# Designs tried in a protein design chat: VHH binders against q9y6x5. Part 290

Target 1, 379 residues: q9y6x5
Amino acid sequence: LPPKLLLVSFDGFRADYLKNYEFPHLQNFIKEGVLVEHVKNVFITKTFPNHYSIVTGLYEESHGIVANSMYDAVTKKHFSDSNDKDPFWWNEAVPIWVTNQLQENRSSAAAMWPGTDVPIHDTISSYFMNYNSSVSFEERLNNITMWLNNSNPPVTFATLYWEEPDASGHKYGPEDKENMSRVLKKIDDLIGDLVQRLKMLGLWENLNVIITSDHGMTQCSQDRLINLDSCIDHSYYTLIDLSPVAAILPKINRTEVYNKLKNCSPHMNVYLKEDIPNRFYYQHNDRIQPIILVADEGWTIVLNESSQKLGDHGYDNSLPSMHPFLAAHGPAFHKGYKHSTINIVDIYPMMCHILGLKPHPNNGTFGHTKCLLVDQWCI

## First folded at step 13 (VHH)

Design V44 (framework vhh_8dlx_2)
Fold by ESMFold2-Fast, scan of step 13:
Structure V44 (fold): chain B 379 residues (1-379), chain A 125 residues (1-125)
Amino acid sequence: as target 1 above (379 residues)
Amino acid sequence: EVQLVESGGGVVQPGRSLRLSCAASGFTFDDYAMHWVRQAPGKGLEWIGNIYESGSKFYNPSLKSLVTISRDDSTNTLYLQMNSLRAEDTAIYYCARGETVWLRSGEFQTKFDYWGKGTLVTVSS
């Protein structure tokens, strides 16, 4: 019996939601499994970068998905949510499903995880769904469980992605307790459905399941806007990404653009690429633009407009509001164990260990997650 | 089926106030975000603001001091209160239903699916 792992992501699930709202199904999952209370994600704290860090164990500067909007000056290619299927963007790393398929006679399955509908190093997930936000959680779950039970070679690694609570976090903001309570209850019910489906199909006892997220969410306001148009004229630069981390490609001398921006707002930091703090691990990639603007928590960078973002993410990864959690259950994991913090890049080498795969070189540290595992010495 | 009917337009003197109403029918009003949009003679559409089903309100910064948007879900009615009207506020005012869709990137798009026929506001002495 080869070990099997299902990796589930609920986009934008802020760690402290667990302490401020009721999650009966998730709490039952945790009671018989493990909980990591905070996962320190990579900078920038955005969806595509952090989802790729989970499955590669690499910082964004190393795996190449450095933002949700990117520009490559050499090839003149643009990356966006609507144009994310070009392998060029994904080929700077090898995600775990590719390693899983290449090291053994094994299959991978994917329901909507970023990158899984793209051939990476000429290898696409054995079973996958083309990204479509309109496909229900139930349909994604039905496909994943079908593939876990009926595949040859066997599916040993499966992924499942869901867009909430991120979409509602943006719309309502995390401080809207009434609407967020409703949204988070629906997510808890989906977790209940997941567990029940796995039990009904005889998968539950022998499957390792990780439930995690890519980032958190912080409260924004129309009273906390940075108007970039008041700082600098559009003729001086090309805007690659806007908020809360702006990626600036100068059309004139870089130092001149920097000087126009550096004192514009007390609520953002302006960095030349070489001056980006080392702790971000966000410097050594051509897709990182010559000037980066980093807004303070809860501040939104705009182009002479109001923002409808009542919640956002992308901010400094040291902020607890940007942190997700990790919960896990299965034969590889202890029961009833709580751990305070791991780095999001640590998830990859842990998953490789569970699956018996040799990890590609990565930025994670296996030692950080060993207390979660039954076959490891904790101290 | 779905109908949005604006009312309350007319001729007003500069500096005065005016309240527009939009009566909605044919859908569950309290499940939708609602918008006000205007069009001055010979110009394009200008977004005034919106109100979510949650009650959260967003305004065009250029118009924020002039307007207040509100809704009454018990009567399926959207309101636009305008104060300190000037000649440049002369326009046809439209009520619209529009959903804000949030993408994985954190960017958003407003998709308008239904519009009223508009109500004319003329600011003239």
Scores: ipSAE 0.523, ipTM 0.783, lowest interface PAE 1.9, mean pLDDT 93

Design V45 (framework vhh_8dlx_2)
Fold by ESMFold2-Fast, scan of step 13:
Structure V45 (fold): chain B 379 residues (1-379), chain A 125 residues (1-125)
Amino acid sequence: as target 1 above (379 residues)
Amino acid sequence: EVQLVESGGGVVQPGRSLRLSCAASGFTFDDYAMHWVRQAPGKGLEWIGNIYESGSKFYNPSLKSLVTISRDDSTNTLYLQMNSLRAEDTAIYYCARGETVWLRSGEHQTKFDYWGKGTLVTVSS
C-alpha cells in the first residue's frame, strides 16, 4: 500500500555533463521517466549543505548545515567531514527519514547519505551504514535493496550516496574530457547496475527512484588564486572555512578585519554578515561567521600555498556550472517528460507528497514539481 | 622494494640553473603523483610542487617562476629544473611519492609513503 521511494545522489554531477558525454543507461532511465535539466541549489553550493537541503526543503540558514566546515561560537564546537557525528549540528531541521518514521510507522534505510548515521531529534534511520568511503557502490546497493525487500515495518524511504564524480571533478577539472569521460562512463554503468538489480528483485515497477546531485563543478587554475595572506595576517582572525567561500571570525575589531580584506582582490567579494545578498538566503544563523568572502567562479582562496583543485564548487548558486540535474522514474512520475528548472528545496515537498507525508514548514514550492507527477494537474 | 634515488645536487654559483633527477623503481611509476620537497638548513620541509599521473603540475607560488617539474614515464624519472638559483635555495631536495585522496568536503589529503634520501644543493660563490 504505501508508496516507496529511493533517493540516489552522485556527488558533484554537473547538469551539462548530460549534454557533453554519453549516458546510455541514464538516457534509458529518463526515456521512461522525467528529467529536470537544472536544479538550482542553495548557497553555499557544497556537499553537506545541499544534501541536507534536499531532505529538509530548507535553505542553509534554516537547517543549520551552513558549510562543510563550521564553528559555533556559543558551544565552541567545530564541524568537518571527519567530525560530523554530533547531533547538535543536525538538530535545526527534521529530515524526511525522521518524518517518515514518526508520522507513519514505517522504516527508512540509508547507504551513506550525509546525516543518516546521526541520531537527529533522537531518531536515526531504521537501517543505515556508517560513512566509509572505501565501501563499494555494489555493497551500498545490496544493503539498500535487501532492506527495501526484507523489512518490517516496511522501508518506504531509502537513500544511496556515491562520492563520484565530485572527487574526480576536483582532481582533473570538469574540462578534462579524457579523464571525465572515463569517470562518467563508470557512473553510467553503476546506474545500469542499479536498474538491473531493481528489475531482478521485482522492485522496479512499484518503486519511485530519484537520481540527483547536490552541485556541479567549475574549472579552476593555478593562475586564478587569491592569496589571503597577502591581505591580512593570521593573528587578526580565525579561519573557519576557506574556499571558495571563506568564513572569517575576527580576533580584533570586525571593522578593522573587513577594511584589510575589502579591497584585497578584484576576484572576491567581501561581506559583513548583514550585507550578504538576500538572494543567497545565507544570513540568519549563528554558524554563519561575521565576515564572509565569496570568490568569483573558478577562483580559489589560498593561504600562501598552491591549490591542487583543478575543479571546485561552492560558488554563487545562480551559476549554471553549480547546478545538478534531477531524473526520476516510477509510478508517481510521468514518462518522457522534460522540465527546465526547479529549486533544490522543491525536492522535499515533492517527496513528502509521493510518500503521503505532511511536510514540515519548508522553503520549497510544491507547484514547481507538480508537472512531474501523474496525480497532479500541470496546467 | 620501492626506491626513489635523487641525483644532480652539488655546489652551484648564484644565478645558475640546475636540473635534479629522481630515479624510481619497484612500482608502476605512471600510476602515481610525484613530489619535490626541500629542507633548508635549520628550517622545516618546504613543498616545491608535484606532477600528477595525468601530467598536471602544481607549484608552491613562491617558487613557481623559478622551477619546472616534469616526468618521463618511459624511464621512470622525475625532474626538477631550477633557474636563477639564489643563496636561499640552499637545501636538501627530496623526491617523494604521494597518494592523493579527495574527500567529500572537496579537500584533499596527500599521504607521502616513500621518500628518497635527498640530494644537497649548495648555492654559493
Scores: ipSAE 0.544, ipTM 0.783, lowest interface PAE 1.6, mean pLDDT 93

Design V46 (framework vhh_8dlx_2)
Fold by ESMFold2-Fast, scan of step 13:
Structure V46 (fold): chain B 379 residues (1-379), chain A 125 residues (1-125)
Amino acid sequence: as target 1 above (379 residues)
Amino acid sequence: EVQLVESGGGVVQPGRSLRLSCAASGFTFDDYAMHWVRQAPGKGLEWIGNIYESGSKFYNPSLKSLVTISRDDSTNTLYLQMNSLRAEDTAIYYCARGETVWLRSGEYVTKFDYWGKGTLVTVSS
């Protein structure tokens, strides 16, 4: 029987929440498993880009999901949270569930991980749920565990996505300890439910489980707004994405638009596409617009409007506030091992190793995760 | 069964202050964000601001210095305090219940599901 893996994402779970709040169920999980304290994600530090990087091992410029809002000028196609089902956007990479299904005698299952309800290279997850935010964690868990136990060919790779603590992080901001404490306690209870369900169904002993996230969260404020309308008239450009990374498509000469923007605020950096810092790995894709604005941590770009975001993400990936963690448990993983940091692109080749899959060329380094695994020497 | 009833409107002189009230019934008031929206004669709806169940307040930047929103969860009442009223503040003022839905993208949308009938404020000498 091939090894099995369940990959769980709690959207927007900032790594240092583990130090500032109590997680009894997660700590029990970690005690008999492994913890990576910081995962350095890819730029832009947004949901769709980083979820796709986890399952492809690629930087955003390589896998093509370069933002949560994208526009293709040739085809006139638009990508957004409410318009994410066109395979065109996802076809620049091969996610792990597709590779898993192309191996003999293997199926994949998905409860709402971004991309899993889309046919990618003509292959959709064997079992999946169409994205619907109203579906409870319990229903997602029930479907995943049913598919893990009752599928032929067997489900060897399963994913489960949950929107919290991201939604509450945006609403309250990460510095609201009272509200964040309630939200994070509920997350910990869901982790307890997950473990208990797997134990009850006899899955716990032979299943590898990874709990991770796509990004963190930083505190925003009504006092830290950059009004783009004070910089440039909207007639000079088409706005593709706004905050905290604005994607600008000029309607006039690119240099003229750049000159109107470059000195507008001390709290954002303005880049011509070719001048975007190499360390971002955010340049070599046609979906990256000619001018990119990057707000400083905690600053929000607006169009002569208020923002109700008390927390946000999308900022520079070197910021610890943007980093999630990774915890794992199962036969592939050591017990009681703590590791300081990995790159989010390293998760993909590690998962391929656990599942016995040949990884597609990727930006991850297997050596960075070998210390987590019982069948590897970490020195 | 959800009802929102605005009160406190009327004729007021320029430069004066006015407080509007909205009495809510038929739902658990302290679980919802509440909004004030106005419509001046011959113009569209203009969002004034809101207050979350947490007490966090957000305002239209054009109106922030002129208004204060507050709530009393013990009496299921939403308030709008307006100061330094000008002729341009003449409008019908609506109380609305709005659910703020946070999307995976980190963007939000406000769905207004219930509105009061409005209260008229006329600023004139």
Scores: ipSAE 0.707, ipTM 0.856, lowest interface PAE 1.1, mean pLDDT 93

Design V47 (framework vhh_8dlx_2)
Fold by ESMFold2-Fast, scan of step 13:
Structure V47 (fold): chain B 379 residues (1-379), chain A 125 residues (1-125)
Amino acid sequence: as target 1 above (379 residues)
Amino acid sequence: EVQLVESGGGVVQPGRSLRLSCAASGFTFDDYAMHWVRQAPGKGLEWIGNIYESGSKFYNPSLKSLVTISRDDSTNTLYLQMNSLRAEDTAIYYCARGETVWLRSGEYTTKFDYWGKGTLVTVSS
């Protein structure tokens, strides 16, 4: 009776992959559902920031996960992939699983979506798995489907996260058709497994399923490196985040650091915090450092060393290469409908509508997703 | 079971070229990235470069113009071609298997799990 939603993310699934490779299982999913061809993500186009934007409907400056590596000058705390469990970092917003558990007497379930293994506003997902990259997709799927069928209060919101094709996109680069074809075929097979499992358990016809991603991927090269050590001595600043958006905390006068960096490379834009373009919505948060460096698409910032990244993301969110897609199927969604583009922050108010939740104030626009939904007018 | 055996070292004159080999056994060689690492007398380990199973190659920027890494998956052999050898290239050269672990942040780390015993290269006139 209560509506149910499963939100699935394949990390780093560039929208253009859908046009360059065959996805028979995903195409069958879309045939009886909806496809949004491009999702415009938030800046910085990184994993933690965009995954949190999907579930809060907020720009990074508003939800506080402003990068994959962060520093808070007031508390002197550091955030990293190995130190992401402190609720301090996540408490500037209320993700949808918390709202689901607090507004309705309902449960949430999570297989490794960023933030779901952290108590946020003293609320952790009712069922969750601690992040561990070694856990198979099948095990994550088994837990999620078990919780969807065997929970009281009922699980009405569930999330499932998978690291591919991001890891392979970094390793091979998105232009390596041979290796990317193999990786993407494997992902399509996982989508087939997901659909088959939901059908076998009697969940498929009554469950809303969203398949999306946090960002795309662009081709990098050893011939496109920006050596920061050629511009400025390490004694003048603390490096908070490196590439492709460098977060610089000056140890000397900010203007002096800025002047040393501004003329360093024609392939990098250097911003004082107050000069960051308004279109990025990346300025109003203490975790955004006094100087930000933004590399041009396909350029990697390094410290007098090589980079093994043949693909990367984090670049300007206006770049189509940074955009993921969104596909959905279920009783809330039209069948066989294609839509051109939405903003990643629009996903949150749409999901709140499907679940019957009152959204917290957010940067999304419900009107942008109306044409996807059977209970809405979009003429 | 896993074995890496370097060969081709010895005494060479400055300015000459030398090719080192590493014979791998006990694992599916074509599934792994392979690395060359050296250690000069009284100094620490210096990473030379690696080659992925895909054939993509990465080099220490200080050495890029002087070395070439290649692999022959049909013979389970890794190669290091060194050109214009200098006295400072005198070192023990190690073949290593290294797994690159890609984190969800997009950062990576290399876990070296197997090393050869090394082959000595002495550059002397």
Scores: ipSAE 0.666, ipTM 0.837, lowest interface PAE 1.2, mean pLDDT 93

Design V48 (framework vhh_8dlx_2)
Fold by ESMFold2-Fast, scan of step 13:
Structure V48 (fold): chain B 379 residues (1-379), chain A 125 residues (1-125)
Amino acid sequence: as target 1 above (379 residues)
Amino acid sequence: EVQLVESGGGVVQPGRSLRLSCAASGFTFDDYAMHWVRQAPGKGLEWIGNIYESGSKFYNPSLKSLVTISRDDSTNTLYLQMNSLRAEDTAIYYCARGETVWLRSGEYITKFDYWGKGTLVTVSS
């Protein structure tokens, strides 16, 4: 039978939560599998960009999902987290479920991973759920396991997305030990449910399972706000994205807008597009606006208002607080192996190897993940 | 049956203080965020602030120095303390239960599902 892979994302699961809280079910999963302690995500450290990087192996400038809010000046199209189903936004890359379906006539299944309810290059996941935040983890799990066992052609790649601990991380902030411990215990219980369901269905021993996340979370405060309205009047620009990375489309001369912004706050960096640091790999795409503002860790950009965000993400991807982890179990993976760090773009070529797929050109390095795999020679 | 009942409104002179109360019933009060919202005559709704079930408080910046929100979960009661009242504070004050929904983007929206009938505060000399 062909190898099978289930990719699970818990949105906003900061890597060091594993060291500061108890996860008995996740720890049991790791004992007989592998753990990557830190995954260095792509910039900007936001949900849609990083979820698409996981399944394409590409930096945001290459796959085209450059933010959770985007504007394309040529077509005049706007993208927002209303989950716009316009293929235009997603067609700059080929995600793994599309490759899985086209190379071997295999099926893919998806419970709400970003992009899976969109036809990309005229191909939509064979089985999918339209995004709806009200659908329980149990219902998502029931559909995925049903599709893994009852599909022809067989489902060989499946994805499962869950919104926590991101929502609670924003609400409470990652430093709220009392509330975060309750939230993280519930997530650990969901991981326990996942493992038990797979065991009951006879899938556990032959299924490769990856549990990961798109980003971390950092503590914000009502005392760390940057009021953009104090810097520049609304008549000079169109705001495409706000915080913690603001995307500015000038309505007047770009240099004039830049000069109004460049010294406004000691807690944000202002970049002309061509001056964005090369290490971000965030420059070569028309959806990246002419001016970007990057707030320092824990600072929130606002428009003369308060923010209820006690936690946030989107910050510099070199920050450990922005990093998720990766844990995996299954026939492809070593047992009891711990690895320090990989890049989030490295996950895609590893998954292609596990599934026997030829990867599309990508920014990942297979060598970074080979030590996790039983069929590879680790030096 | 879910009910929110505001009290403590009335006529007050400029510069004085007033405390509004909201008595909640028909749900587990300590599981929900609670909001104060006002509407001045001929104007739209203005959000005053909220208090999460965790005790975290957030205020409209234009009102932050003038109001304090608190809750007593043992009596299922929400409070709004107002100081240095001005004529422009004349409004109907609503207690509301609002779920803050965190989107995948990390942005949030507030969905108000239950409102009190409001209590009138008139600031006049």
Scores: ipSAE 0.632, ipTM 0.825, lowest interface PAE 1.4, mean pLDDT 93

Design V49 (framework vhh_8dlx_2)
Fold by ESMFold2-Fast, scan of step 13:
Structure V49 (fold): chain B 379 residues (1-379), chain A 125 residues (1-125)
Amino acid sequence: as target 1 above (379 residues)
Amino acid sequence: EVQLVESGGGVVQPGRSLRLSCAASGFTFDDYAMHWVRQAPGKGLEWIGNIYESGSKFYNPSLKSLVTISRDDSTNTLYLQMNSLRAEDTAIYYCARGETVWLRSGEYKTKFDYWGKGTLVTVSS
């Protein structure tokens, strides 16, 4: 009766993988649904920031998850993979599962989506799994489908997150056709399993399903390293985040640190916070450091060390290599429709529309996604 | 039972070359990344480099010009070729099997699960 939505993320699924590899299960999903060929993500093009932008419709400077490693100058707190459960970091925005639970007296369910195992504004996803990378896709899917069928109040919004192809993209690089072919085939098989499970349980025809990702992947090399130690001594600054966007907290005068960095490498741009390009929407937050360094595509910033990253992301969000795709199927979506591009912040107001929720103020534009929807006109 | 056995160590003069071998048994060798690690007397462990199952090789930048890592999956053997040996290269050299874990942040960690007993290389004079 009430509309239901399952949002699925395959971390690091670069949009052009769809054109360079075979995806029979995903292609069958798209044939009877919609495809957005490119999704322009937010800067920086990293996992935690972009996953939170999908569910809030906000730029990183507005939702507060500005990197995968952060420092808050006001409170002196540090954020990393090991302490990502402090609600302080997530409280600058209201994600869609919180809105779903509070506006409509409905339940939300989550299998590993970033933020869903954290109480945000004193509200945690009704059903959730604590993050654990060792839990199989099958176990995540079994829990999500159980909660979609067996909940009161009903689960109307569910999320499911999978770490691949990001991990393999980092290890092999996106240009390794042999290894990436094997990895992407496994992902396509998981999409097949997802569809079959939903059909078996009688959910498929009445459930809206979105399959998307947070970012793409670009090829890196041991020949494209920027050694920050050749630019500046460690005694001059505290490093908050390293690569490919370095976040620098000066221990001495900011101008002196900036002058030591600004001409160090032709393959990175050095910005004082107030000089960060407006198009990034990456300036107005206490967690954005006084100096940021932005490496050119495929370049890795290091501290007199090697990097085993053959692939990476975090680069300029105008780069097609950083873009994921979006595919969707269900009663809200047209069948066989292809769209060229949307902004990642546009996903949130679209999802609110599908669920009948009033969106919080956001940076998305509903008009950009209305051509995907059966109850809307493209004009 | 997993076993790693290093060989080829000994006393060598400065400026010469040496090749170390590591014989692996008890697991499917071609499914695993393999590492070389050394420890000089009274010092900590120093990572030399690794080779993935894919054949991709990574080196400590301070050692990159002096060493080459290779593997022969048909004989379950890992090799370390060292050139232009210096007195500071005197150390016990360990063969290790290591898993590189990729975090969703895009960072990685190496976990070593099996080590050989080591082979001593002494560079004298």
Scores: ipSAE 0.690, ipTM 0.859, lowest interface PAE 1.2, mean pLDDT 93

Design V5 (framework vhh_8dlx_2)
Fold by ESMFold2-Fast, scan of step 13:
Structure V5 (fold): chain B 379 residues (1-379), chain A 125 residues (1-125)
Amino acid sequence: as target 1 above (379 residues)
Amino acid sequence: EVQLVESGGGVVQPGRSLRLSCAASGFTFDDYAMHWVRQAPGKGLEWIGNIYESGSKFYNPSLKSLVTISRDDSTNTLYLQMNSLRAEDTAIYYCARHETVWLRSGEYQTKFDYWGKGTLVTVSS
C-alpha cells in the first residue's frame, strides 16, 4: 500500500499554548501519536517563509521566500500578498508536492497551503484550491478527503492550511487569555472534526497526519514602538518590509544610511547584509536587502504612526515565543512519544522518508526525527 | 444594527473652539478603536486621529497641536475637541469604527466598517 500523508498547518500556533490552555481533541490525537514540544523555525519567523521551509527543508536564503514582502534587486520585481502567484518567487526550490508528483506518477492535493496554487517548475498541485480566506475549514477538509479517496493517480500527499490562531493572535495578543481561550477551543474543535471525518471515511488507520504551525506569537504594545522617521528621512531609502524586520534599500551610499540607523533605538539591531549573524542563515539571496533592521521581541517598527498589532511574529528564531509545535499520528509514527525539539527544516526529509521520496538537497537532518518513526532505530 | 451619530457641528467664528460628539449604538463600544475623519468641500478625506480601547491616542501630525480625541465608554460616546479653528477647518466631520483586515502575509489594512453621516463645521467670520 503506498503511504499517504496529510500535513495540516494552524497558522501562528505558539508551542506554549499547549501548556496554558486545554486541548482535549489534540491531546487524544497526541496520546495515540507523537508530540514535538518545540519546532525551531527559520529566520525571519513569518508565514510565507516558514510554510515554504516546511515543504522544502531549506533556509529562506536558499528557497527564496525571504519575507512576506520582498524586492528582487536583479529583476526589479516586487512581491506582496496580491502577486504571490508569480512562479518567479517560488522557483528557487522544489516543494515536496512537486517531488511527489514527478518521482512516481503520484498525485498531490492542497487546501490553501502557501505556494500550492502556483505552478512551480511548471508543476502545480494535482488538486488545489485558489487561496480564499472566506472558505471554511469544513469545505477545505471536505475537498481534501474527497481527493484522498477518489483520485487517479492516487493522492499520497495532501496539505490543509488554516489562518487561525494567527489572525486572533495579532488582533488580541497572546496574553489576552479570554479571547485566546475562545479561539484555541475553536481550533481544538476543528481538530476533533478532522479526526472524526477521517474515521468516518475509513482513512484514519492508514493515513499519516501531521499537525504543525509556521511560527508563534509575542505580545506587542503601543508603548513599544520604534519610529524610523526619528532617525532617517524617507528620501534616503526605499522601504521593502517594515516590522519587526525592516528591509532597507538605500537611495544613497549604503554606509551613510547605516550610520543614520545604527543608533536609532536601543531596541533594534541594524545589520549590513554581510554582517547579519550566521546563525540566522539569512544572507545569501538577492531578495535580502543591503540593510536589515531587527526589532527586539515585542517591539514594533513604525513610520510616525500607531500599530494595530497587539501580537506579532518575525522576531529572532531563538525566541521560544516564535516556536510552534508538531504533533503526528499514523502508521509511520510511535504512539505516546514526546520529543523536545526539532528544526522546522527537519520536517521535509522526514516527510520524504514517510512517502518513500528521494529528498532534494536540503538543510534538514533526518536523524533529528528518527525517534518519532516506528521503522527507525533511535539512538 | 450598528449606528454612529455625529453632533456638535455648526457655524463657528475663526479662533474659537468646538467639541464634536459621536454617539455609538448597536455594538460593544469599549471593544473598538474609533476614528475621526473629515472632508473639506471639493477635497478628499483627511484622517484626523484615533483612540484605542485602552485610551491610547494617535493624531495626524499636521493636526496634532489643534485637536484632542477622547471617549466615554459609560455613555458610548466619542469626542473631538478642536481649538484655534481656521477657515480651512471647514469640513464635514465623520466618526468611524475601526476595522483591521488581516492578510495571510501578517500584514494588515485599516478600514472603517461603519461611518456616521457626518456633521458640518463651517468656520466663517
Scores: ipSAE 0.165, ipTM 0.535, lowest interface PAE 3.5, mean pLDDT 92

